# Designs tried in a protein design chat: VHH binders against Probable nicotinate-nucleotide pyrophosphorylase [carboxylating] (nadC). Part 6

Target 1, 283 residues: Probable nicotinate-nucleotide pyrophosphorylase [carboxylating] (nadC), of Methanocaldococcus jannaschii (q57916)
Amino acid sequence: MLKDYALKILKKSLEYDVGFGDITTNSIIPEGVKAKGVIKAKEKCIVCGIDFIVAFFEEYGIKCKKLFNDGEEAYGNILEFEGDARTILMLERTALNLLMHLSGIATMTNRIVKKAKSVNKNVRVACTRKTLPLLSPLQKYAVYIGGGDTHRFRLDDCVLIKDNHIAIVGVKEAIRRAKENVSFTKKIEVEVSNLKELREALEERADIIMLDNFKPEEIEEALKIIDEFERKTNFKPIIEVSGGIKEDNILEYAKYNVDVISMGALTHSVKSVDMSLDIVRYQ

## First folded at step 23 (VHH)

Design a2 (from a1 with K31R)
Fold by OpenDDE, fold request of step 24:
Order: C-alpha cells, then structure tokens, then sequence
Structure a2 (fold): chain B 283 residues (1-283), chain A 119 residues (1-119)
C-alpha cells in the first residue's frame, strides 16, 4: 500500500518536472542508447525508500539490483540499474530527491534514538504531523525505519486534543466529549501547557498526556504531580514531552522518566543525504 | 483599567440560595475566561468555578451540582448561582479574569463580596 502511494507521488512529481519534455536529455542523447549505473550514497546513512525507487525505475522499464534494504546502514553504491539512457536521466532527479530525503529522515532519527536511549532505554522518540504535503506517510515511514515512533498518521487515528481545542472548550470538557463521542478503540491524548491543565487531564484520565513546551525544570514538577496522582488513584497515563526539542538538547529531556519524546524536526527540518546517480553507456 | 465589581453576597441559612454578579469593564469581556474564587479568613484563595468564552464551565468538586456559573457578554457580566449553601461555603467571593493560555491564571479580581451561611 505504501509502495503504491510512493509510486503515485513519484509519478506525479515526474509529470510536473518533465513538463513537455526533457529538452536537455532529448536533444543530446540519441534514442535507443542504453546505460548502466549506480546510485551512490556519498555519506554514511540509513537507507530508506530504496524499494520505492526500484518500483519507480521498474515502472519505466529500468532494471534494478538492490544492494541494500531500508533500515540498513550504507555508504557507497546502494542501487545498480540498467536501461534506456534517456529514461534514466529523466527519472534521476525525482528519484534522488525522494531517496535522499527519506534516508535523511531515517539517518537523523536513528542517531537521535540511539542518543536518547543511551540514557533512557525505555523512551520512544516520535515524530509529529509536521510533514510536507502529501509526503506524510512516507516521512513517517522513514522515521519508523530509523527506529522512531510514527505517532498518529492521520486525524482519524487517535484523538489528540490540542491548544486550539482547549481554547474553545477547556481540557476537561474536551476529554469528556471525546470519551463520549469517540469509539472506545481510540486513545485520547491531550496537549497540556501548564500544571493546572495537567491536573485536569489527570483527573479526567486521559490516555496520553503531552507536556507541550515544558522546560526541563517544569517536567520534573509535572512528573511529581503525575506520580502523586498514580499513588492516589493507581492511574498512570503515557507521558509525552514535546516542543523545541532537537538533537542537541534531547538528553535534557530523555533524562527524565518520560515515555515519549516527540520532535517535529525529524520531518520538517531534515538534511537530505547526499547521493548521486552515475551512469555509463552500456556496451 | 480592568475593573471587576462583585455584588449579591449576604447572610443566608443553610440550604439557602444566593446569586452573585460581577460587572466587568476595561477589557473585551467576551474574549476572556471568567471565574469565581473564594477565601476564608486565614486561608488561601481557592478557585470555585470558571467559564470559558464559549460558555463551557468547570467547577470545584466541593460545589459541583450546587453552583452554576454563567455569563452575559452583552452586559459584560458573570454570574454565580449558589444553591444548597452550606456553612463551609462561608467566605469572601471574588470575581476573576483569567489570562490567555498557556498561562491561565487569575490576573485580576474584584473587591469581593461576603457570603455567610449560618443558622
């Protein structure tokens, strides 16, 4: 399913990029010329999206030999291919853009996950829905490949009460209404912005409580409140921390006994892996 | 500039009722959450109830089912209907304006109105 989606995205992207035609390639490379080549990772990375690219290439008659699978660490050649030179050159940039981007996400995620788990073996590092239009499923897949948590994929996946909801109805009412109107099969998460809202969320027994934009020092106080509530009621929600968390400060949050650290940067601020496609005329 | 003026307090017997009113001025009333707090002499201020700009309400556990908060944006007034009053409800009641999220604290309150419940 995801592969099919990726293929649709790639095809649509190609349609746009080609326009009326690749005037450079078509003016220089004769029809029927065959080429073979490789996609190379120019830096150490976690590969992600290779099957999407293979499917994409194959859709246009390019034969592929995959050298690495998603989730594997790689440097150098990651994919071999052969086929029509014009076709390859037309597909090149579209294919590389996606592969570099997804591999970038996976690589960054993997690095951060390892870092966080070095001090807290139980913590999950999750992405958010801060993704690029139409790329959310693929970017979240990349996070998963990197060892992160995808969080909810869509609005129908999990109840997430946010600041704008709370601004209208408040924390308690929001949770109550969600419990009343949403299937029992859905978890209810609420983003809280202060200790007062935290207490309200606890009282209404939200399944997941996100401490949104809490400073590390404030997290400590929040956890005390949560522990006290647990001792009193034997109820403990999943605790997620989020807001302004980056690779350089992840340990400031991971050192606390929280369940999940979510980071928008995993998807909205990712450096793509440097890759290249090199070909030679097939003789 | 922000002003809150409470009225409606008094002496009532246990089981009696009172209706408090708070006239607000100096800010766009309809955009802010309003509430009531109370203070017993020698004790700290405790929240009683608040109402969001969308008329959704919350209550302290001790007053749930007995007190009702409401607001009239046209009159810039917030109300507290107090039924089934108990001696432990005796306090000075203050009307309060809340700040926006994420702060959400009472930044302004009135002079207060005395509520005494006694036989």
Amino acid sequence: as target 1 above (283 residues)
Amino acid sequence: QVQLVETGGGLVQPGGSLRLSCAASGFTFSRYSMGWARQVPGKGLEWVSYIYSGDYTEYQDSVKGRFTISRDNAKSTVYLQMNSLKPEDTAVYYCAKYTYRPDWYMDVWGQGTQVTVSS
Scores: ipSAE 0.023, ipTM 0.348, lowest interface PAE 4.0, mean pLDDT 94
Fold by OpenDDE, fold request of step 24:
Structure a2 (fold): chain B 283 residues (1-283), chain A 119 residues (1-119)
Amino acid sequence: as target 1 above (283 residues)
Amino acid sequence: QVQLVETGGGLVQPGGSLRLSCAASGFTFSRYSMGWARQVPGKGLEWVSYIYSGDYTEYQDSVKGRFTISRDNAKSTVYLQMNSLKPEDTAVYYCAKYTYRPDWYMDVWGQGTQVTVSS
């Protein structure tokens, strides 16, 4: 299903990019010329999206041999292919853009996850919904491939009570209404901004409590409150911390016994992996 | 009642190894930082190592590279692996629970376990 979605996106992107035609390739390369080549990662990376690219190439009659699977660390050749030279050149940039981007996300995620887990083996690193239009499911997939948590994909798969909801009805009422009106199959998460809201969320037994924009030193106080509540009630919510967390400060948060660290930077501030497509003519 | 019980101390030759264990009870172990301190003969109590609830660790300079603190939350136990032991490591070793910040001090102690490093 995700592959089909990716293919749809790639095809639409190609349609736009081609426009009225690839005037460069079509003016220079004769019809019927065959070529073989490779996609090469020019830096060490976690590969992500290779099956999407294979599907994309095959859709246009290009034969492929993948050398790596998603989630594997790679450097150098990652995909071999052969087929019509004009077609390959037409597909090249569209394919590389997606592959480079997703691999970038996976690579960054993997690096951060390893770093966090070196200090806290049980912590999950999650992305957010700060994604690019139409690319959200693919970007979240890349986070997953990198060893991160996708968080919720859409508005329909998890309740997440935010500050704007709280501003309207309050923490307790928001949680109560969610419990009453949403299927039991859905978890209820609430973003809290202060200790008062934290206590309210605990009292209403939210499934997940996000400490939003808490400073590291404030997290400890929050954990104290959570600890006290757990001792009294045996209730233990999932604890997520979020807000301004990046690779350079992740350890300041991971040092605490929190369950999840979420980072928007995994998707909104990613460096694409440098890749190239190289081809040669053959008969 | 909060309790900490140390085990694993003993007599060892220089260059030897010991592993101390501290079994904790009476509190939500996973939410608290834990630590080890030692009292060297003729000296006051000094911290040796601590581990945050998220497993972040720090060590006194004199034990860096030789000692390793770890924890098992499922067993409510904190450990101190001591390698390359030296005579100057001879002390009573205490397990301790930390308070939350801003206090951040050891408020509960075990009975201590004797570690003697001697030829």
Scores: ipSAE 0.006, ipTM 0.291, lowest interface PAE 10.4, mean pLDDT 93
Fold by ESMFold2, fold request of step 24:
Structure a2 (fold): chain B 283 residues (1-283), chain A 119 residues (1-119)
Amino acid sequence: as target 1 above (283 residues)
Amino acid sequence: QVQLVETGGGLVQPGGSLRLSCAASGFTFSRYSMGWARQVPGKGLEWVSYIYSGDYTEYQDSVKGRFTISRDNAKSTVYLQMNSLKPEDTAVYYCAKYTYRPDWYMDVWGQGTQVTVSS
């Protein structure tokens, strides 16, 4: 489960953060003091990762009551907890760092998805593999929670023929070799950077064609070519656009009849949601 | 008051197995590294194994691959699974709680449990 994966990352991160010990807490807070408190969102957000934090707290004997589920809009108190004061303070930063980051991804994704769908109701907004090492499953989960599409998780999830592959063997041969050598269960996607490569990818019936770094006006011409090909052959690929797309320019792309818009920014250029953990002594 | 209570010692034939348990109380178990040491007859005290609060483990070379240290934070218990026991493993085994850095030493010990490996 993704929860077990998140817990492993949280525990390893805690080991790093604690190091030789939580010297501030241990020098100031008496042993055996119990506390209760809340995690609160300091700004409106789409919460993501709350069950991961609950599992993390409970692993260390902290009792939790979540006030929101992942995907819900939240502001103010989102988690109540109670337990050993030294333990709570030890866990605080590690827990908040992940929760704030994942909620940041979900919030940004939700905003961008709503913006794109305001112009094109059928378009999917997807993230990429431009993720932090080892955090990809969690970051892609946050994209999903925000209403986005995860795209492939790993290199083995589907074929994606890129410019460097094309430079070695060409578009047509790359697609032919992929079809011959890869399991029937894997879709074949090709990044094309110009109209010649687009026509080659169509001729070889790639499952997904990504228009890579096309300007909006170039997308219009590409779509005409794809439509003409479909009329002649009854074949139409999934159409993805990518490259240089951000929140502030996505409407220029979403207005076209494309199926997917992918953006690295959903995972590599994210502002964490501002959150705090507040406690009071209890016993 | 910090307390450590070892159980599971006994007499076993060479090649056999034993599982030692150490019940801990009086401190926040999950936050401390725990370990095992042994007093071999005619020798000094020697370290056997430890487990960090985060599940990382280390072993003395002579027991590596044969002994496994583990912990159950819910039960505040640390274990030492000892397989393929040899006469050289005969000792009183002590459970210990480690201190914080910088000293990295065992600061609280149990009373020990006797392990005897003999034909």
Scores: ipSAE 0.000, ipTM 0.070, lowest interface PAE 26.6, mean pLDDT 88
Fold by ESMFold2, fold request of step 24:
Structure a2 (fold): chain B 283 residues (1-283), chain A 119 residues (1-119)
Amino acid sequence: as target 1 above (283 residues)
Amino acid sequence: QVQLVETGGGLVQPGGSLRLSCAASGFTFSRYSMGWARQVPGKGLEWVSYIYSGDYTEYQDSVKGRFTISRDNAKSTVYLQMNSLKPEDTAVYYCAKYTYRPDWYMDVWGQGTQVTVSS
């Protein structure tokens, strides 16, 4: 249950933030004051995390009404709420911090996915494990809401043979050992950095081959090699491209017949959406 | 039934301008991103521009600064103003509607309108 996970993170964050008490609110706002208000997006965005904030508010007795669902394009009021004023003010920053961040990821992802799919309808844009500790399930959810692919969540989701593994045992041996020692239910992916490693990965029938830090023209050559291999053997891997790819150059890669383009920037270089929480006293 | 109808194509001299229009029907226009793509002779289909349901826009590098996408939600119409046209802009231009999550792509296309830039 991702909502339960998000609620645990929010409650623990709140516990830290409150410490011995919300001294500003408690010194100024009388007990028993009721307020109502809104969370509003101060810029256009893809909203993400609204159900997490609703669950968080409701756990503290704040009644909520969503104006948008996750994945919708939004500007202005996105959540209405009402309840105890001291409580609302105590929750404010913790709630906004998560909502702004997740919406930032979803918004950036959506923009990049639309660009890539405008020239390659079938390509997936994926994030990586370059995420914040403990926040990765939520950050990857925001990528999904933005229209991206989450890639593996954890080390145990699939085999991903990286340059440091290859430095120790080489491409062929790494794939052979993975096939021998890992469940048949797990795909085996290998990062290759050149055409020699690509040929080795093809020969060993890796399920997914990531062309890591290939220039666009090198991708063209790699695809010819993969097509020739398929013609001779009837084997074709899933083709992923990664490394050095960012919003302003993604079309140089998306034009090729590749299956996945992955980018760490979707989760590690995101700008939060600017949002505010505004209230009025009603009792 | 979602329908997109492009107009405004034609023959123009290099350096000239054209304005394409795309009338949309059969969906809640203001809630969807819209875009333009073009089929260039001898090359495949390529993205030109899109406009978010609000006023956010994006352009491919080769047309940035020369083309402007806009929309009129009250008329359910998207526009492409093309200035400083070059022979390389010769193509069939398609208006398209984007889907929602999770796979975001252009799912409905118009019939296309020919733009020819030649002396």
Scores: ipSAE 0.000, ipTM 0.300, lowest interface PAE 14.5, mean pLDDT 90

Design a2 (from a1 with K31R)
Fold by ESMFold2, fold request of step 24:
Structure a2 (fold): chain B 283 residues (1-283), chain A 119 residues (1-119)
Amino acid sequence: as target 1 above (283 residues)
Amino acid sequence: QVQLVETGGGLVQPGGSLRLSCAASGFTFSRYSMGWARQVPGKGLEWVSYIYSGDYTEYQDSVKGRFTISRDNAKSTVYLQMNSLKPEDTAVYYCAKYTYRPDWYMDVWGQGTQVTVSS
């Protein structure tokens, strides 16, 4: 369950952050003071992770009221809360760090998906496994909330034959060995970097072919080869394009009739949304 | 039932201006992103601009600085002010509503309004 996973991460992060005690809060704030307040988005964003923060706050006795759901556009107040002042202040940075980061991923993903789909309604924009250790399920969830595709979560999720595998055994042998040794329930994807490798992957009937670091004009030629192969054989793989694709150049790729555009940047080069937690003494 | 009705198209000279309007009904307008796309003859559908449920906006590079999208939540209306029009802006312009989670794309659009820019 993703919420339980997020809560475990938040609690471990809190344990690290607190150490032997929140010395600022404990030295200044009397026990038993109650506070109420808000988490506020300081810029336009797509909210992601709000239920994780609610679960985290409620675990420590802080009552919450959501003003937005994950996936909604927001600016201003997004969560209202109240409870013990010492507790709220202790949780603050840990909660905001995750919420700001996941919302950053969702916001960037949403913007990029909207751009891509405005010129290619059928294209999926996907993230990769270029994620932070242990945070991959949460980061991929944020991509999903932003309207993107998660791609494989883990190495055991599907076969993805990469350049280093190809350097060892070649494209055709890699696909043949994967078909022989991996469950029939797993799709086989191969990352190709030139037209020769593309033709080999087609001949071996890879389920998904990723055109890795192809320039736009090279994609046009690749698609002609794939179309010609389909006409002759009635076989067409899922076509993914990746490598060097960013927000400011994605339209150059999305205009082609490809199925998936994947981008590591959705998870590895994202700015957090600026947020604050503001409180006032309630009693 | 979601409905989008575009108006304001027409024939203009290069360098001229037009203002497109899109009246929306059948959904909670203020909660959704809205946008404009255009169909250039002989080419595919091309994204032009969108506006978040708030006041944040974005534009394709080719129209940035010339086109301005805005919305009036009280009237459930989105607008596209088009200035410094060029012949390549000739297209059928569609108003669109984006989906909400998780496959954000234009899910409903109107019948379109023709914009023709010629000398």
Scores: ipSAE 0.000, ipTM 0.268, lowest interface PAE 15.9, mean pLDDT 89
Fold by OpenDDE, fold request of step 24:
Structure a2 (fold): chain B 283 residues (1-283), chain A 119 residues (1-119)
Amino acid sequence: as target 1 above (283 residues)
Amino acid sequence: QVQLVETGGGLVQPGGSLRLSCAASGFTFSRYSMGWARQVPGKGLEWVSYIYSGDYTEYQDSVKGRFTISRDNAKSTVYLQMNSLKPEDTAVYYCAKYTYRPDWYMDVWGQGTQVTVSS
């Protein structure tokens, strides 16, 4: 399913990139010339998207030998291929762009997850919906491959009451309406911005409460309130913290007994892994 | 300058009704949550009710079912309809404007209006 989606995206991207034709390759490389080569990771990384690239290459008649799977740490050759030289060169940049990007997400996510779990073995690190248009499913997949949580994929996956909703109807009413109008199969999450809203969300038994833009010190107070509520009611929501959390400050949040730390940076501010496609032989 | 002016307070018998009004100026009224708080002499300030920009409301438990907060954006006015008044409702009632989220607290207050419920 995801592979098909990726292939669709890659093909559409290729269509755009090719335009009227690869005038460089077509002017230089004769028709019918065959080539062999490799895709190489030029830095240590978590591989992600390799099957998408294989599918993409195979769609255009390029034979592939996968050397690594998604989720594996790699350095050096990760994919071998052979086929029509013109075709390979046409596909090269499109393939590398996606593979580099997804591997970047997976690599970054993996580092952060390991760091967070070093002080809180139970905490999940999640991404957000701050993704690139049409790439959200693939980027979230990369987060997953890196050991992170995908959060909700779309608006229909989970109720997420945000600041703009609350600004209109308030926390309590928002939760009540969600419970009344949304299937029981959907969890209800609410982003709270202060302790008052936290208490309101607790009273209305939200499934997930996101402490949005809470300072670490404020999180401590929030957790006390949550614990007190649990003692009184035996109810405890999933606690997510988010807002301004980066790799360099993740431990300031992970040290608390929170369930989820979400970071937009996992998808919107990622350094791509440096990779290259190298032709090693032609005939 | 943000300004809030309360009116409608007074003396009423138990079981009676009053309607407080708060005229707002100096800000885009329709975009802000508004609220009412009250203070009894010698006691702390307590919130009574607030209304969001979308006309959704919340009430303190002690006034729930008896008080109704509403707003008229065209008039930049927030109201507190107080029914079935009790002696314990005696207080100075203040109208307040809320800040935007995430803070969302009463940052501007009116001068207050005295409500006295007594036989």
Scores: ipSAE 0.036, ipTM 0.446, lowest interface PAE 3.1, mean pLDDT 94

